# VH-VL binders against Large ribosomal subunit protein uL10m (mRpL10), part 103

Target 1, 224 residues: Large ribosomal subunit protein uL10m (mRpL10), of Drosophila melanogaster (Fruit fly) (q9vpl3)
Amino acid sequence: RGKINIQRPKAPHYERARVVAVTQPKYPELPKAKSCFKTRAERTQQQQENPYNEIIAREVRNWLDHSRLVAFFHLSSITADDIFRVRVQLHKQNLHLKSYGSKIIEQAVKNTRYEAIVPLFHSNHCIVFSPDPEKTAALLRIVRRVPQMVLLGGIVEETMLSRNQLVAYAQMPGLHAVQAQLVQTLSQAPGHLIQQLQAHQNSFVQVLDVHAKNQMNEETPKST
Key: E = the ipSAE of ESMFold2; O = the ipSAE of OpenDDE; V2 = 0.75 times the mean of E and O plus 0.25 times the DockQ between their complexes.

## First folded at step 7 (VH-VL)

Design e128 (from y85 with heavy chain T98H S99T D102E W103Y G104S E105D Y108L; framework fv_anetumab)
Fold by ESMFold2-Fast, scan of step 7:
Structure e128 (fold): chain C 224 residues (1-224), chain A 119 residues (1-119), chain B 111 residues (1-111)
Amino acid sequence: as target 1 above (224 residues)
Amino acid sequence: QVELVQSGAEVKKPGESLKISCKGSGYSFTDYWIGWVRQAPGKGLEWMGIIYPGDSDTRYSPSFQGQVTISADKSISTAYLQWSSLKASDTAMYYCAHTFYEYSDFDLWGQGTLVTVSS
Amino acid sequence: DIALTQPASVSGSPGQSITISCTGTSSDVGGYNYVSWYQQHPGKAPKLMIYDVSNRPSGVSNRFSGSKSGNTASLTISGLQAEDEADYYCSSYDSSSTPYVFGGGTKLTVL
């Protein structure tokens, strides 16, 4: 259903331009007359090689390669208006909700470091992309209000994370704060570096324990 | 502690300007909407409008468009509701409230600012 | 100037169940699952009791439940207690004009 004056997610213009250019009817191709002599078996085989899927698979690969945050969700039955409202709110946070067929995802990640994600997409699913990994907390806050979307895991800074690891990441100090502390440590004697890394390991383990223990009791993410 | 703290009560005369504030703390101010809700003495709740501080996207109720200005200063995590010229009919309690979606529930409310306009 | 229709008052005795209705149109309550309920005690700010028709925020008693049928949403309070005495407001997204609309409010009296 169409809504009144609701902000709509905007796809990157460069990707849309590429898709339009590739799908233009004027594109030079093999003479169509040759297809008239194909056997039924040859036509069936050719139909299984859908060129549209290859175009969309390249779009998926581009999203994966240019997003520093990727989150995978199982999607239960949800109304079109409800998913649209979720998509609008996600867009406000520079989070882009996309849905792709499992075969397209398999084609996109084949022979890549992301091939392990394929089993996550054998049922109804969706993916959220963002160039900003600091938006993980905002993503989880939005999704808490959408019980039809169940977090399966994700990729942050090219590292695959389980559901629990991604949830823990959202509770960690901001990336800039962690990087500033590391820079200070690197300017000190080597003994101080080891001490500081051990302290951060203990903090991380503590955060994970506290988060796991309180997971079911929180309605809104509040930890800072 | 997650909270919205509003400015103190105001007593004004018709024709005067006024700007009241709502300060958010304990959460990421720029990642959520803040709405303003009016309640005239002994009356119900009226939605006035909302703002997304991250990009200053502002939406007004038709009843209040042109009558008030909603703004936000993200550097101090504060939203504002402003009148250029007050009327006696502006006498009311004004609440600011946090919302996750553009046009859904308000899950956290400020304590309210009572505005009295009398001559 | 479309406000959602609520009864002006409802009353009940301790331990009873009461229901407050909130009636709109297909452009608000009937068209979307974005109905919320707020509780307001005299002199206090409203408190969110129910969101998205039937969901309870953390800290809200399970005695409070929400439902919707057609153009009418309902708030049900079971095991009524003295502290439930308050004004209750429904609200909804509105696609026709005002993007967000409140009901007129219902005063609950616990006898």
Scores: ipSAE 0.013, ipTM 0.511, lowest interface PAE 7.7, mean pLDDT 77

Design e129 (from y85 with heavy chain Y101W W103Y Y108P; framework fv_anetumab)
Fold by ESMFold2-Fast, scan of step 7:
Structure e129 (fold): chain C 224 residues (1-224), chain A 119 residues (1-119), chain B 111 residues (1-111)
Amino acid sequence: as target 1 above (224 residues)
Amino acid sequence: QVELVQSGAEVKKPGESLKISCKGSGYSFTDYWIGWVRQAPGKGLEWMGIIYPGDSDTRYSPSFQGQVTISADKSISTAYLQWSSLKASDTAMYYCATSFWDYGEFDPWGQGTLVTVSS
Amino acid sequence: DIALTQPASVSGSPGQSITISCTGTSSDVGGYNYVSWYQQHPGKAPKLMIYDVSNRPSGVSNRFSGSKSGNTASLTISGLQAEDEADYYCSSYDSSSTPYVFGGGTKLTVL
């Protein structure tokens, strides 16, 4: 006999619920009918959207359309006070930290050139937006102090950049160098970028594992 | 080159007012915090407070809250530290230094302003 | 004095390695990777040597290195030289009271 569960207020008393469940008519599942129901349900879910989700998805689309700098981060556990301090520092540099659910991001970027980035948001994430691409260096300086935020990649002047390309962009001395970098980046295929971003996520996990082991063992300082 | 240049040494009597300055050059003055650090003769460093010149966001150490005023004039890239009424215990070297974030590393530092308060 | 705990003095000979400790609590050194180290020669302004536990600014010798274990941060100077003789201060963010706090300072003597 299994362990009893708490019954809902609107449900029959436990003994009645148990008797009703046992005496309910049972029908065999039909594979063809099940497949048809699944296909129809999938189409219905795509057609019926939560109004709240649509409003937020429109907000995300607006941020993407009006930001010349968009940076994508993996976000690990962080306290409310710590993330608030990060948000304040970012805001002073006209950088806007936003968090959206993966389904909302999918909805916002569907049928756009950015749809390929959706797989990056299947884990905990956040996005930083700015109308000013010159603030990329400031963004990276601030995030240096936030190990919970790991840069995955981004978009500068509507061009998708890997983590390494964003770092290089931030180190460029002037506008002509920026134009040269963007021309080089435009030659890369979208599929290549996705593979690079996934590799960076895997590298991050390995680095964290090594650091955790070093912290459990006696730490040895390094210099170069 | 990024530089912070502080005003010259001051010799004052208790009860007098004083305002010392720290002028920044070679960087975007409104994009960095400016902090004030005190060092009493023969003693260590004490953080007094910081200001963000871009919006005048000012934060003080609890030990110095209400004892000094920190301000900045972004039109001339200058930060200030001010006393309304000096005490003998205010005798110290005062450094200004800049930081990219509110509670971050200070680099560079000004050369310091020696304030001597004696009767 | 509200300060992180440092030894008052340390000494070494040229060519040796020395380590200066900086001990706080879980609200400062232990809770964050925001430890900096400053070098101060007599009559001069402090100079940043290490930031965010282990990073060096441009122009700082690689003989200087930083590390942290639990509530204690350490500054290590290898290949000790006469010009390293100075006062050294650690600093950290503090979430509990004063948001930025300095250590009491350590006088390094090169014999």
Scores: ipSAE 0.564, ipTM 0.773, lowest interface PAE 1.5, mean pLDDT 80

Design e130 (framework fv_anetumab)
Fold by ESMFold2-Fast, scan of step 7:
Structure e130 (fold): chain C 224 residues (1-224), chain A 120 residues (1-120), chain B 111 residues (1-111)
Amino acid sequence: as target 1 above (224 residues)
Amino acid sequence: QVELVQSGAEVKKPGESLKISCKGSGYSFTDYWIGWVRQAPGKGLEWMGIIYPGDSDTRYSPSFQGQVTISADKSISTAYLQWSSLKASDTAMYYCATAYYDFWGEFDYWGQGTLVTVSS
Amino acid sequence: DIALTQPASVSGSPGQSITISCTGTSSDVGGYNYVSWYQQHPGKAPKLMIYDVSNRPSGVSNRFSGSKSGNTASLTISGLQAEDEADYYCSSYDSSSTPYVFGGGTKLTVL
């Protein structure tokens, strides 16, 4: 197997070079330097304060404010058909796949509690938003079949979670009180789920023991 | 408790039309795909097609494309499999089953089956 | 056709272990980790026993395990019991002809 370059196989079959060049060029018009430097702040062509970026940054803030689940992914090369198919499956579960430039995300989250997410977006990325944190399990099941999307972490109920913490959250039973307490525990300590949940003061130990036993007995693949 | 309840056995003549049903309960009907699987007498399982009731997105096996119609009515949580003109070769057990992930996902819950017999 | 290849029958005695193979190609079993196994008792609907090669649904005995090597997936049943006597079907995602393909089925007899 060899690749063919367009330049090498597409040589012209004839030469039709004609040399009727104008040899009397006019001098280039001299740039007029005036008081233009006094209007440096008004240089609209530089567009350093692009108003479009502020509009999109506001959109990002709106998604963050109205979503109880936000998941961050590294995105490898993927075809338009494949990402469209993934977007459709996610949308059916009220999960919204969005992509934004790193500078726009930095602008959106600057001086907010979410500023810590900026380093996640220095490479190719995408974000999934949902108003329903119970859809975390559905999200992970869908993306498990998309090797081009690599989970980096997320935000659940305004709490930052690592990839492993988000996976642990997805495996919990659908009890809101237990889920809220697990989120708090996971965000505080980076240890094993069972070790992190086991404490002298746990009033919901029976429910957590059932969850831990179910998680220990499951042979499901872990997010890589 | 998730349950899929299928319509009763049918005995038909060649050339007749037929529509069999699969009613889901105990889960969000519009959040799962419903597939149809055929099993001829003494034979193995054949995947026929699948539908997402939330938007009626339907996928068929090439072997069954144009031979059957799959549909769903989300107002009564029921999926359907339909023939316009039955053949003797359509004699089989027909199962409906749910798939959560996508149209190629594993089937986690199954109906009890509907036996269709087509004879002169 | 593209049906996955399984042995027509296997047999074992109570307490023994048996393995059922499921062979495909690089476009199905070999190319993806989306292999499932179903158990079917006579006159009943199939039941999901294994999904994604080796994962068990809640309520399925740990005597059932799955694995894959190249183009061949395997279902292993340890500590055979009379109730395990059934037909077993493998299935896989298929990137070519149909998005979902079944194996021909294996009849397990417990002697």
Scores: ipSAE 0.014, ipTM 0.504, lowest interface PAE 7.3, mean pLDDT 77

Design e75 (from y85 with light chain S96Y; framework fv_anetumab; at its last look DockQ between E and O 0.18; V2 from the best seeds 0.00; counts 0 for: pae E 7.1 > 2, unsure alone 72.9 < 75, placed apart)
Fold by ESMFold2-Fast, scan of step 7:
Structure e75 (fold): chain C 224 residues (1-224), chain A 119 residues (1-119), chain B 111 residues (1-111)
Amino acid sequence: as target 1 above (224 residues)
Amino acid sequence: QVELVQSGAEVKKPGESLKISCKGSGYSFTDYWIGWVRQAPGKGLEWMGIIYPGDSDTRYSPSFQGQVTISADKSISTAYLQWSSLKASDTAMYYCATSFYDWGEFDYWGQGTLVTVSS
Amino acid sequence: DIALTQPASVSGSPGQSITISCTGTSSDVGGYNYVSWYQQHPGKAPKLMIYDVSNRPSGVSNRFSGSKSGNTASLTISGLQAEDEADYYCSSYDSYSTPYVFGGGTKLTVL
């Protein structure tokens, strides 16, 4: 498949448009329109608030909420036939390949624990979802044979993992409990938070200790 | 560890039906593709088709589409290749082989089943 | 289907090196890095020797190496030994509907 969606002209105008864009003069001021309500910027803003984008953003949040495995990829140029082949193989393993616009992803994860993933989507991307975290090994086995898909990181059991941490997780024994414990061990954020809380408690203990010592100080030594 | 065990040699007459088997062990049978490869006497390898046992998705070589049927029974980890009516030209060694992908290599091969069709 | 092109036979002496070619089109060998090589001794099942053009499975001697240039993949066997005498087949991905295409095979004789 994919032969029908091949356009006959190969869009050589894009190269020429780029040259023109670089060399053409720029005009910072344009004649002011009487009605600024019809500004292109305002129309663009209205398009970004499109109800359809909200529906798709809810779909993305639903995938995130119901998936125990989420993997993020950079996607290089790939044919429709090749991505179809990859999607079918992933689906055999209960892995669901999805592509969403960067603005939709940003809207979906805004004000959530996953907001940190937004920078991963500044370029061409795709996401793989699964309810089964044991399929991480199968996922990596499939994508290592697809050079157009480059693993960036992911989320396993609600914990964000780097590329290297996902690879380490995939190589562990297949027992869910063992893998979940490993995920917590690989993450540095929980450890840092625990240390921070312990430091604050130690500060309070020191204040109490100073007060106690002041009350117990019965000696004012002054010798001859 | 991983093993594919095929059924024994068969001697048949033209027009007879036949079903040969390939039993997988030592791996997750439903997570791997199983392919069938034919080798006529003194000739090279010819891919016939593949099946994904997990959902019985099959693909056939154009040369074998309609000539054979590939199936699998995941309850006993066994794949099958069958003919409704054998021809003398079906005389060949038949191999099953497994692959994690429906592209690339066949990792493990069965020992082969020799099918002889003569009057 | 149309098979990939391999020489019918190749020969060499013990200790020498030989190369077997496998030529396809830009849609199979030239289009993907999914080329594999199989060794078959008389009366035995094929054994995977090389996958993804140049990778060796565990247990395959480092005397076997693979490469690809354009539409032609090559299997090179160095330090030839008598046990290397066998038929060698290449295979490549073609399309979703025809994911495997084999070469015609090459008989290697160790003199």
Scores: ipSAE 0.706, ipTM 0.859, lowest interface PAE 1.1, mean pLDDT 81
Fold by OpenDDE, look of step 8:
Structure e75 (fold): chain C 224 residues (1-224), chain A 119 residues (1-119), chain B 111 residues (1-111)
Amino acid sequence: as target 1 above (224 residues)
Amino acid sequence: QVELVQSGAEVKKPGESLKISCKGSGYSFTDYWIGWVRQAPGKGLEWMGIIYPGDSDTRYSPSFQGQVTISADKSISTAYLQWSSLKASDTAMYYCATSFYDWGEFDYWGQGTLVTVSS
Amino acid sequence: DIALTQPASVSGSPGQSITISCTGTSSDVGGYNYVSWYQQHPGKAPKLMIYDVSNRPSGVSNRFSGSKSGNTASLTISGLQAEDEADYYCSSYDSYSTPYVFGGGTKLTVL
């Protein structure tokens, strides 16, 4: 039995060769990775909107629409443990700490009333959401002890506020307190007016009584 | 105005159980921590533990862990400190106090409850 | 664990300024940013006088001030008055979840 030359296998019979040629799987040419020459602009455009990003963007919009207090923070070097600690503290005050990528934020707020916040998201950032604008003071009190969280600004009652404006807002008496004061002031006004009106009437009546008494005394004939 | 009113002085024997109370008013009871501080006669202040009434998150000093139980009833704005078995060494003034933080300063204090444990 | 050391006693004359120190251990580098001071008169509950090293709560006299240098926090009482005679306690916690601790207390006597 002749040594099978493994280096130069005998060409298969013509019929077998035909069958092999026809049955050879035609592997599609691997698409030439055009990816190396795509301009930065083309790469940015082809970033196929990851369906996942859309979902997250929708979540962000939902938070924005349902929050009466939104605060934006820059995050410096902070550990996951520290973030978690702060998150727990915030959560106890019904404050919700979230972190999103800049692209997601851009997508979320595109063509919305919140589009103005996009410039705030150039680095590592986090957002705190709350349905209660009265929690602004609590928020600031919590983050005061977190130097890694730098307040950039926020939205309160659909109004964009600077850092300083947020601080000022937190120092204001609560809306209810102000309203109570107003109601108290308004409730006192009618009472004072009535008192003043009555005082004038009473004074007038007193003057008339004195006049009447004087007239009666003049008409009493001195009985000689 | 924020006010913490504690239960009255207690005189107990060793081995007895005790539960003292601290009632808060004038603030949102569920939004602030309430802590307990011990002061033995002629001694300094000792942090015992703290509770957040909103969710009953409770933290103890290692020295008091397992020795006392801190609880709160938010429905009546009251915090509690309790012993299952008192010792003579538990003789002290006990203060409740409010804090915004879990490990923060105490802003408002109760008047204190004197607990005397004697045979 | 944070350990805070205070002098046992300090004294001063009326009108003088006195300082009470509170020194932490070297391991407590992070905890000293949140030093508080309490005043306690005999038979009374403690009162918060200073928080976060140098801040005064509403209603606290401006005669009380707080500072920190290194691992030592200080409470300064200016224009000392007879009513200032009390025990003073410093307190602190570590931002890394160290338990809240009090100093040993300082008895202030006004001479």
Scores: ipSAE 0.788, ipTM 0.895, lowest interface PAE 0.8, mean pLDDT 86
Fold by ESMFold2, look of step 8:
Structure e75 (fold): chain C 224 residues (1-224), chain A 119 residues (1-119), chain B 111 residues (1-111)
Amino acid sequence: as target 1 above (224 residues)
Amino acid sequence: QVELVQSGAEVKKPGESLKISCKGSGYSFTDYWIGWVRQAPGKGLEWMGIIYPGDSDTRYSPSFQGQVTISADKSISTAYLQWSSLKASDTAMYYCATSFYDWGEFDYWGQGTLVTVSS
Amino acid sequence: DIALTQPASVSGSPGQSITISCTGTSSDVGGYNYVSWYQQHPGKAPKLMIYDVSNRPSGVSNRFSGSKSGNTASLTISGLQAEDEADYYCSSYDSYSTPYVFGGGTKLTVL
């Protein structure tokens, strides 16, 4: 019959958004349904005042559970119209652009192997989720034209990859099984983790410390 | 290799219908926008419209809205440009071209289809 | 409604550098960094030479470079060769509903 995708809403056409903005007197405003992004100040206020932090954290967990590709970006100043247009283009490729506050991300990933990503969300950011790791090349082509989105790294098939590793993964789309093997091999070396995080030096040290602490706790024998 | 192969040249009379094709190969057809560009004899390039075959999202230049139909059949990786009633002014070379983005550049071009409309 | 303005023709001698201009508005060339340049030899389909104002696709000579200042984009061809004689078109993003706007074209003659 067809695909039903409740989690992939299509934003209104830009022409419809322009008409809505014009019909609201005083100053144009974007409809809430058009934008999945919030400014840094709006994210902070939402966290402080929203009693549904656990509901939002469950949404993040759901995206992580159903995404074989996750990419992290630093987000510079960008207009709401530009980010909306990028979101629509990504959505056509089954790529889902999201932004969440760092406290919500921390809550969503606590006691998971992804706790290392939390420091990436202390500044302006966006994250792209997709169930399709083959879309990594498509993602990189789209964001190549968006200088406000600076790739930091990603997760492919539950393995953290640096910026360079993610680019390399995207350039070998014809052998998906080989790409999965490469990702698994690279994830086993501590040097790969360090390389992935070198761009965020203070958060890099914190991430490695947390990772090593979790590994030590898992290996400590229990007497009782 | 990415290739766009267009249907052959057409000679038609005013008032006749016509459907020309553009078959893509060597890439994921549903992941690329396909655009149509007209070039009248001795003139420059004119953008006619663009379609995303994955969901059939179609946009037309205001100059061509209602005058042509752009469509795609993703099962055979083919895009179409169709007239219900040709005019002599439709005499031109017609190119199909790909773009990865709806706001990007045309990466690959077909060889062109010459359409001649005369009585 | 929107038109990108290019000179009708430019010329240069082999080995020289030439520049082709493409002037739009603040809503297209000035408003976005999505300017492309195409080369078209007689009887051939256009070929993408520059995208995103200044980037070259794989296989395009580094003699071709692009830039933008305000509402005007420029294609510069250094070390002119006879094979560079062709028509050159700029293109820009304009809006969601009309994402491709072409310039009128510039005929480059290599003397």
Scores: ipSAE 0.026, ipTM 0.542, lowest interface PAE 7.1, mean pLDDT 76
ESMFold2 (binder alone), look of step 8: mean pLDDT 87; pTM 0.910

